# VH-VL binders against ENHANCER OF AG-4 protein 2 (HUA2), part 2

Target 1, 142 residues: ENHANCER OF AG-4 protein 2 (HUA2), of Arabidopsis thaliana (Mouse-ear cress) (q9xer9r771to912)
Amino acid sequence: EAAISRDAFEGMLETLSRTRESIGRATRLAIDCAKYGLASEVVELLIRKLESESHFHRKVDLFFLVDSITQHSHSQKGIAGASYVPTVQAALPRLLGAAAPPGTGASDNRRKCLKVLKLWLERKVFPESLLRRYIDDIRASG

## First folded at step 12 (VH-VL; from A13 with heavy chain E56S)

Design A16
Fold by OpenDDE, look of step 12:
Structure A16 (fold): chain C 142 residues (1-142), chain A 125 residues (1-125), chain B 107 residues (1-107)
Amino acid sequence: as target 1 above (142 residues)
Amino acid sequence: QVQLVESGGGLVKPGGSLRLSCAASGFTFSDYYMSWIRQAPGKGLEWVSYISSSGSYIYYADSVKGRFTISRDNAKSSLYLQMNSLRAEDTAVYYCARESLTREYNPWSGYFDYWGQGTLVTVSS
Amino acid sequence: DIQMTQSPSSLSASVGDRVTITCQASQDIDNYLNWYQQKPGKAPKLLIYDASNLKTGVPSRFSGSGSGTDFTFTISGLQPEDIATYYCQQYDDRPLTFGGGTKVEIK
């Protein structure tokens, strides 16, 4: 059931922590959602959570979930790879804007996001030219 | 208990080839990133190559790129290093090492909590 | 590549002494630095990860501190079994790089 998977994922976001287990569980649920064609909805949900989140450390946690979903999908290919990789790529400006907003208070967020972008670049998750642009933008914001 | 056992080291002439193996036990091999790290006699440590859990992500030091190939067989809990076009400067003890999995999520890899005993590779005329 | 400059290259101290080793990165590596101990004829052993986290089972006399470019490894009371070469290692970027090592001996 698509609705059940969607709700389960959303529920997981409410209790998300930066532990490997928590991120892993949420990632698995996201992968399940992709099987029902919900990849776009999942990414949109993550964006909304990031945008509405007031705590910087939680924004990092959510972005790490994005990283986990993205890299898992990229490495395993299949339905998840075909769905999440292009979806995350398209949504990257909003994801980064929400995860690493401007201001001195978000300096650590920018550092963590920058590190993830560099990892994506290293692993060729997205086109080099695209990632280089976002890397430069984040650096310029700091 | 976690155990890593390297094998395949030996004496080889310059330009020759050698294949190293690392047999892993005591843990779920397929969950861990693995690396090869070498140490020339009386020298420091040099990272050689890294491979992700599924093998999807592979990296090499520039000093071995194009000559060495890292691979893994998760069904056999084994890590490999095919070394071609060997040079004298490749002479070293080669260690296989497991990346640690911390409680907190870390997108990046690079600290090794378990190492094998190492296998000596000597490249000499 | 990120260069790790480790100092001193060697030191000799008495049992019970406080030993300090430093590692400097050529660029900001945040806290992505580890410390290893390698005893003669043995494989390296992880002691500290992420600059300051003591690995489980490692004696509390070992500690690490620092962030950015400057890092410090400390043995609060040197013991005979601590004779070894110690290495710092960064994983902020590939290639992963190690310091040159510090050989610690007992007087």
Scores: ipSAE 0.690, ipTM 0.870, lowest interface PAE 0.5, mean pLDDT 94
Fold by ESMFold2, look of step 13:
Structure A16 (fold): chain C 142 residues (1-142), chain A 125 residues (1-125), chain B 107 residues (1-107)
Amino acid sequence: as target 1 above (142 residues)
Amino acid sequence: QVQLVESGGGLVKPGGSLRLSCAASGFTFSDYYMSWIRQAPGKGLEWVSYISSSGSYIYYADSVKGRFTISRDNAKSSLYLQMNSLRAEDTAVYYCARESLTREYNPWSGYFDYWGQGTLVTVSS
Amino acid sequence: DIQMTQSPSSLSASVGDRVTITCQASQDIDNYLNWYQQKPGKAPKLLIYDASNLKTGVPSRFSGSGSGTDFTFTISGLQPEDIATYYCQQYDDRPLTFGGGTKVEIK
């Protein structure tokens, strides 16, 4: 049951696109995984997919999925909120390092990740001091 | 077939209160972020407030913060704006507006694809 | 707050003319800019989102371009039904802000 959900999510990740439908479907799978105690495994998979992804536009797609999971979990609370919010918070250095790298080809990545961080700040998804530090770091790198 | 119908506007004295309603139909109201946007007579547009689809996230313009309260009732497909401590500068047509759900995922979307007809609020002695 | 400056504040043109309206943001807003049409006595109607994307069902004579701080809205062949005030609106940062509007009239 758990293994099926984990494998389904991993397979969904391989065909992920930046559409509301694709990200929404992957988000629902991630929420199901949390119900089986797999939130840490899902976040580690996302980190590894981001770190191994060679195409900058795909990095944005993956980070938008992180956003979708995070905001859906924060909004609804429950098992997903209790596991994804703190797990993503702890993973932010690796997630952002992979999604918003320095360099001329990733300027759009940095701008889009910055806007997501500013939205999380407005919505109080994570502590203000934490988010302001990452916002400043991304601005300094560009 | 998407419709947004505002009501509750009228004449009120400074310091008074008024509650606006917006009845939504023709779409799944609970899927959409909603905003109030106002337009003073002969003037441009000012964004007043938004509320997320579940009601978990709310934003107010500084000019109304502490005086206005946005809310929604998803079971009734209705959006509300409670306006307290009204001032002459609050005189405007108030529109409710629906935030677009585009095919591309966009976490910070701010386009308003459907607007109601507006309801006039006049704050005068 | 991000200030949006529209030019001109009003214009008159003949049917069939090309009409150009500009919008300048007080800071770089990438392409996070929309254009609305407001006919007299009516609510605004979204025409263009993300600077250049035409909303489904909007006539192709309307177009937009630009990024950063400078944006342009164009009507390629003005029609009598295009009499309206046109507004730009940014959504790069809160609060969402609108330009002052451009009133378009037929000569």
Scores: ipSAE 0.716, ipTM 0.849, lowest interface PAE 0.8, mean pLDDT 92

## First folded at step 13 (VH-VL; from A16 with heavy chain S35H)

Design A20
Fold by OpenDDE, fold request of step 16:
Structure A20 (fold): chain C 142 residues (1-142), chain A 125 residues (1-125), chain B 107 residues (1-107)
Amino acid sequence: as target 1 above (142 residues)
Amino acid sequence: QVQLVESGGGLVKPGGSLRLSCAASGFTFSDYYMHWIRQAPGKGLEWVSYISSSGSYIYYADSVKGRFTISRDNAKSSLYLQMNSLRAEDTAVYYCARESLTREYNPWSGYFDYWGQGTLVTVSS
Amino acid sequence: DIQMTQSPSSLSASVGDRVTITCQASQDIDNYLNWYQQKPGKAPKLLIYDASNLKTGVPSRFSGSGSGTDFTFTISGLQPEDIATYYCQQYDDRPLTFGGGTKVEIK
C-alpha cells in the first residue's frame, strides 16, 4: 500500500502542471502517502525534483505543490499536519534554494516564493521569526 | 446558477451589533473562498474580510479587525459577518463575493467572479 | 497597503467611442489586477482578471492590458448598456484594494 502510494505520487510529479486540478491531485496523493509515514520521503523527493529541474517555471510548479501540501496539512491538523508541516519547515532552506536559485534568470521564482512565504506568514503556518528570516534572505538574493 | 443572497442589514446605533448572512446556492460552497466587501453610499469599494474554504484561514482589513468576525457554515452554504462595536463609518452596502477558482493554481487570494446583491447597513444615532 | 490610483474619476463619451481608463499601483503588482463593472444600484461584476483575461461571457469590446504598476482598461465602441462605474482591484497583497472608480456616462 505504501509503495503504491509512493509510486503514484512520483508518477504524478512527472506530469505535474500548474493547474489547480493537477496540484490538487498531487496534493491528495501526498496526503495519502503521509498515512503510511512517507512524509519525509515525499519532501525529499520534491527537493530532488527541484534540484534536478532545469526549467524555472517547473520549479515554481513544484514549489506550489509544496505550498498546497503544506497549507492543506496545516489546515487539517491530522496525520498529514503532524508530518508535513514540521518536515517542510526543516527542509525549507533546501526547498527555497532549489526553487529560487541565485541568478537573474530566477527572478520570477524568487518573487513567487516570496509571495508564498508571505502567505505562510499571514496564515501562521510556520513561526514568524523563521519566515521573516527566509523572507529577508530571498529579498537579499534578488 | 450561482447565487449569493445577503441579509441582515438594517439601521443600528453606534456601538451596536449586527449579523449579516449570505446564502449561497448553485455551486459547491465548501470549495470556495468567500469574501465580504463593502461600499459606503456614493463611494468606492472596500475589501473587508476573507475566509478560506474550510474556514481555517481568515483575514481582516485593519478598519474592522477586532470588531468584525467572519465565519461560514458549509453545511448550510452560508457565510456570516458578525459586526460589533459598529461605527458611523461602517455604514455601507455589504456584499458577499465568491473568489474565483481559476484553472491555474494560485496560492493567494484573487478576484471575485460572483457577488450578492448586497445588504445595507446604516449606523446612525 | 497597495494604493490603486484610478483615472479619470469620471468621463463622458459618445456611443461607439473608444474609452480608456488607467490604474496605477503604488508598487509592482505583476499582473494581479482585475477590472469590475458596477451599474447603478447593482453589485459589481467581474470583467477582466489578471490584467488582460476576459471573463467568459463578457463582450469582446472590453479589454485590459498592462503589468507591474501601470494598467489600462479599454472599451472599444462604447454602448449605452456600458453606463457604469468601473473599478480596478489588486490582489498582490493584503489588504485587497480597489481603485477609486471611474464613472462612465454617455453624452
Scores: ipSAE 0.842, ipTM 0.930, lowest interface PAE 0.5, mean pLDDT 96
Fold by OpenDDE, fold request of step 16:
Structure A20 (fold): chain C 142 residues (1-142), chain A 125 residues (1-125), chain B 107 residues (1-107)
Amino acid sequence: as target 1 above (142 residues)
Amino acid sequence: QVQLVESGGGLVKPGGSLRLSCAASGFTFSDYYMHWIRQAPGKGLEWVSYISSSGSYIYYADSVKGRFTISRDNAKSSLYLQMNSLRAEDTAVYYCARESLTREYNPWSGYFDYWGQGTLVTVSS
Amino acid sequence: DIQMTQSPSSLSASVGDRVTITCQASQDIDNYLNWYQQKPGKAPKLLIYDASNLKTGVPSRFSGSGSGTDFTFTISGLQPEDIATYYCQQYDDRPLTFGGGTKVEIK
């Protein structure tokens, strides 16, 4: 069952779009994966997808999925909250590095990542000091 | 059809309390972020507060922080605003407003596609 | 807080005229700006979202443009039913903030 959930999530990533429906479906699958202890694997998969993605707009889509998973997990608490929130926190350098790489071509990516970070700060998803550091870093990279 | 109906407004003395309600119908209430926005007589619009679909995320304007409490009951399709320690400057028509759900995913809150007709709150000695 | 400076505060024009309202943000808000119409004694109504998108059902004579800090709302051919106060509103950051409003009247 864990393998089925994992495969379903990975399959969803292949058809991911920036629609609420698509992001929502992928989010639900991610939450299901967490029930089987796959949160770390899911985040690692997202990182790999981000790192291998050549299209900047798709990087944003993937990062928005990270946002959706993170906020949903944070708000619902439970197994998903206990899994994804700390996992995403630990993986933030890699996630941000992949979602908003250096260079002028990724300026919009940096803007959107910055907005997400600020939203996380607003909603106290992660420690303030940590988020402020990342906010400063992403601003400096522009 | 989408409908929002505010109630609970009235006259109250400074330092008093009042609880506003907003009854929603014609849509799946639990899917939407809801907001309170107020307008002092003859003045412009001032955003007051929002609450996420599930109620997990709440934000207040500094002018009401610590005094007002936004809440919702999705089972009753209702939005509430508990107002304590009311001040004269809180006098306004209070609108409940629905935040639009866009087709595309947007992490941050945005614009209001439906508004109630408002309920008047008057704070005066 | 992001300040929204709206101008003019009021204007009077003739039926059929082109009306232009401007809104300036105190910082770059990308296209996160909306325009509302509020008729006397009524609740506000969304006309334009994300700077330039016309809300479904809104007459095509209404339009919006701009990005960053400077935005424009236009009524191409003012009609009697357009008598109202118009507001811009940003959602780039909390708190959400509105412009001061522009009262539009007919000569």
Scores: ipSAE 0.840, ipTM 0.931, lowest interface PAE 0.5, mean pLDDT 96
Fold by ESMFold2, fold request of step 16:
Structure A20 (fold): chain C 142 residues (1-142), chain A 125 residues (1-125), chain B 107 residues (1-107)
Amino acid sequence: as target 1 above (142 residues)
Amino acid sequence: QVQLVESGGGLVKPGGSLRLSCAASGFTFSDYYMHWIRQAPGKGLEWVSYISSSGSYIYYADSVKGRFTISRDNAKSSLYLQMNSLRAEDTAVYYCARESLTREYNPWSGYFDYWGQGTLVTVSS
Amino acid sequence: DIQMTQSPSSLSASVGDRVTITCQASQDIDNYLNWYQQKPGKAPKLLIYDASNLKTGVPSRFSGSGSGTDFTFTISGLQPEDIATYYCQQYDDRPLTFGGGTKVEIK
């Protein structure tokens, strides 16, 4: 159920890779978690994983998972759309702060996160003015 | 096997309209992003538009924005391009192309692994 | 828009020759670059994706390299069936853009 679904998602994050298969499996688990009202817990877990992750490339893998969850939820609407889209929107400062930190070591992270934000802007996933502010913030921090 | 077949091209006067179709077979059409790409006679390739697998996301090149409308019907495995207010510079062979699914997750990917044979649109007085 | 400058615009070579085509992007595009072959009267066919990855079923005489702004495409032993126009294409930013093409002919 709810606890099993959350534990399965946590376990999947430990072996997450940047393959379509790995991110797809984790996305499906996240969508299932929303059916049990766990979207906020999933997003909080992703924030904490991003904040504690020591490897910059792993931060990108985790942020690509955020993108996959967000776009699937936005595209399909329903329970996942009603919970993940607003939850991710509210969490963007923490998600981006962890995934795309300032400094010379995270230049690639900022580039990749910027490309995702531009894609969200193109696809109208979040309000335009909000996305443009985050895009500008990342450009200024690099 | 994977097959894409365009139709609907022809001769039209400036300001006129045409609707192009692309019939898909040999793959699960609803899983793939689809694109239109054109090639003016004797010239290179120009990207025109894409539509996401569900049809939820659409993007146009500036040269056609406001005049062209991409759409799809997943039940008919078909892609469409409605072209209005045609200009001489729209004269080209129009290809439909399938965006590849790759092993690495890349939300902005743009590989075109299968293309149709093309359909010629000629805009002239 | 990202400009893709492809060189040369045409070339003529003998069977067995090594052919090299270059593509320069107006900005850093990482490795988000593909190469296509278009035989006369036909649609383009993907040969190489992400700068250096050979698509399944493409002969091993085709190769690609580069990252950032400068990319090369090589045919290590030109064959008669390789008569075609070759295009590079970036997908780092929208709109997607192609190089001007390189027409390859046999002497």
Scores: ipSAE 0.728, ipTM 0.867, lowest interface PAE 0.8, mean pLDDT 92
Fold by ESMFold2, fold request of step 16:
Structure A20 (fold): chain C 142 residues (1-142), chain A 125 residues (1-125), chain B 107 residues (1-107)
Amino acid sequence: as target 1 above (142 residues)
Amino acid sequence: QVQLVESGGGLVKPGGSLRLSCAASGFTFSDYYMHWIRQAPGKGLEWVSYISSSGSYIYYADSVKGRFTISRDNAKSSLYLQMNSLRAEDTAVYYCARESLTREYNPWSGYFDYWGQGTLVTVSS
Amino acid sequence: DIQMTQSPSSLSASVGDRVTITCQASQDIDNYLNWYQQKPGKAPKLLIYDASNLKTGVPSRFSGSGSGTDFTFTISGLQPEDIATYYCQQYDDRPLTFGGGTKVEIK
């Protein structure tokens, strides 16, 4: 049951694209996984997929999925909100380190991740001091 | 046919209150972020506020923060702007605008594919 | 706030003329810039999104270009129905901000 949900989400990640349809489907699967207590496993899978991804544009696709899961979970406040918000918060160093690495090849990645962090700050998704620190860290690395 | 129809504008004295409505039709209102944008007579456009599709996220321009309240009723396909403590500088035509949905996922969208024809708010002594 | 400086504030041209309007952002906004047309007494209408993409149904005489801080909007052959005020608008950051507008008239 749990394994089926995890496998379905993992399969969706392999075909993920930066369309509303693709990210929306993956988000719905992630929300379903939270119902089986799998939020930490989903976030770990996202971290590992981001870390192993060789293409910068694909890293953005994956981080936009993190954003979609996070904001959807935060807005609806149920089991998904109670699990994904704190789990993503704890994972931010690894998520951002993989999605927005230093170096001249990833400047677009850093810009896009900064815009997501600023949106999370505006929407109070995570503590303000934490988000401002990550924003500053990414600016300093570029 | 997408339609947005504002109402509730009028003449009000400084310090007064007014509530604007925007009736939406021809699209699934609950899928879209909605905005208020205003235009003072003879002036340019100024963004005022947005509200997310579910109503969970709201943002205000600094010039109206604390005085204006945006809200929506998805069952009635309606957007609202409660304006309190009105000032002369709030005099404007107020437009409701629909934020476009794009095929590409973008966490920060910000262009307006449909606008109402506006409702005039005049704040004067 | 991101300031959008639009120029000129007004212009007058003949039917068939090429019209150019510029917009400058106070910081790099990538291509997150839109152009709207507002005919007298009407609501604004989106013409161009993301600096250069023509909205479906908009005549091909309208075009846009630029990225970063400097953007250009062009009408390649001005028509009588193009009498309007044109606005650029950025959405790179909130609050969303507009240029001051360019009023276009026919000579």
Scores: ipSAE 0.709, ipTM 0.850, lowest interface PAE 0.8, mean pLDDT 92
Fold by OpenDDE, look of step 14:
Structure A20 (fold): chain C 142 residues (1-142), chain A 125 residues (1-125), chain B 107 residues (1-107)
Amino acid sequence: as target 1 above (142 residues)
Amino acid sequence: QVQLVESGGGLVKPGGSLRLSCAASGFTFSDYYMHWIRQAPGKGLEWVSYISSSGSYIYYADSVKGRFTISRDNAKSSLYLQMNSLRAEDTAVYYCARESLTREYNPWSGYFDYWGQGTLVTVSS
Amino acid sequence: DIQMTQSPSSLSASVGDRVTITCQASQDIDNYLNWYQQKPGKAPKLLIYDASNLKTGVPSRFSGSGSGTDFTFTISGLQPEDIATYYCQQYDDRPLTFGGGTKVEIK
């Protein structure tokens, strides 16, 4: 079952779009993966996808999926909340670095990542001090 | 056929309490963020509060924080606003509003595509 | 809080006139601005979202433009049914805030 869930999620990433429907489906699959203890693997997979993605807009899509997984896990608690929230928190430097890499071409990515971070701050998804640091870093990079 | 109908407004003394309701129909209520927005007589619009689809995320304007409580019952397709410690400056028409759900994933709370007719709350001694 | 300064507070124009309303944000809000129409005794109605997108079903004589801090709402050819108060609203940050409104009347 774990392997099936993982493969389904990975397959979903190949056809991921920025629609609510697509993000929602991928999110549900991610939540299913968490049931089998795959949260860390899922986040690592997302990081690798972000790092290997050549299109900036697709990086935004993937990061929006991270946002969806994170907020869903945070709001629903349970196994997903207990796994994805701390995992994403620990992986934030890598996630943000991949989603909004340095350079003039990633200005829109930085803007959108900044909006997500601000939303996480508003909703107290992660510690305020941590999020404010990342917010400041992204602003400084822009 | 989206419809939002507010109720519960009326006359109340300062320090009193009132509970507003918003009955939603014509859409899947549980999929939408809902908001309360008020308008004092002859004045502009003031955002009051929002609640996420599941109720997990709530935010209040500073003017009502600690006094008002937003809640929802998705099974009843209803939005509520419990108003305590009412003040004269709370006198307003209170609107419930649906936050638009765009096809594109957008983490931002945005714009209000449907509004109720509003219910009048008058706080006066 | 983000302050939205709307101007003018009121205006009177003739049928067919071009009407322009401006909204200035106290900080950069990108394109996270909406415009609403409120007719007397009625609830507000969304006309423009994300600064320049016309809501489905809204007449094409309504338009919005701008980004950052300065935004413009335009009625190209004012009609009698356009008598209303118009509001801008930002959603870049909480609390959500509205402009003070512009009352539009016909001479």
Scores: ipSAE 0.827, ipTM 0.929, lowest interface PAE 0.5, mean pLDDT 95

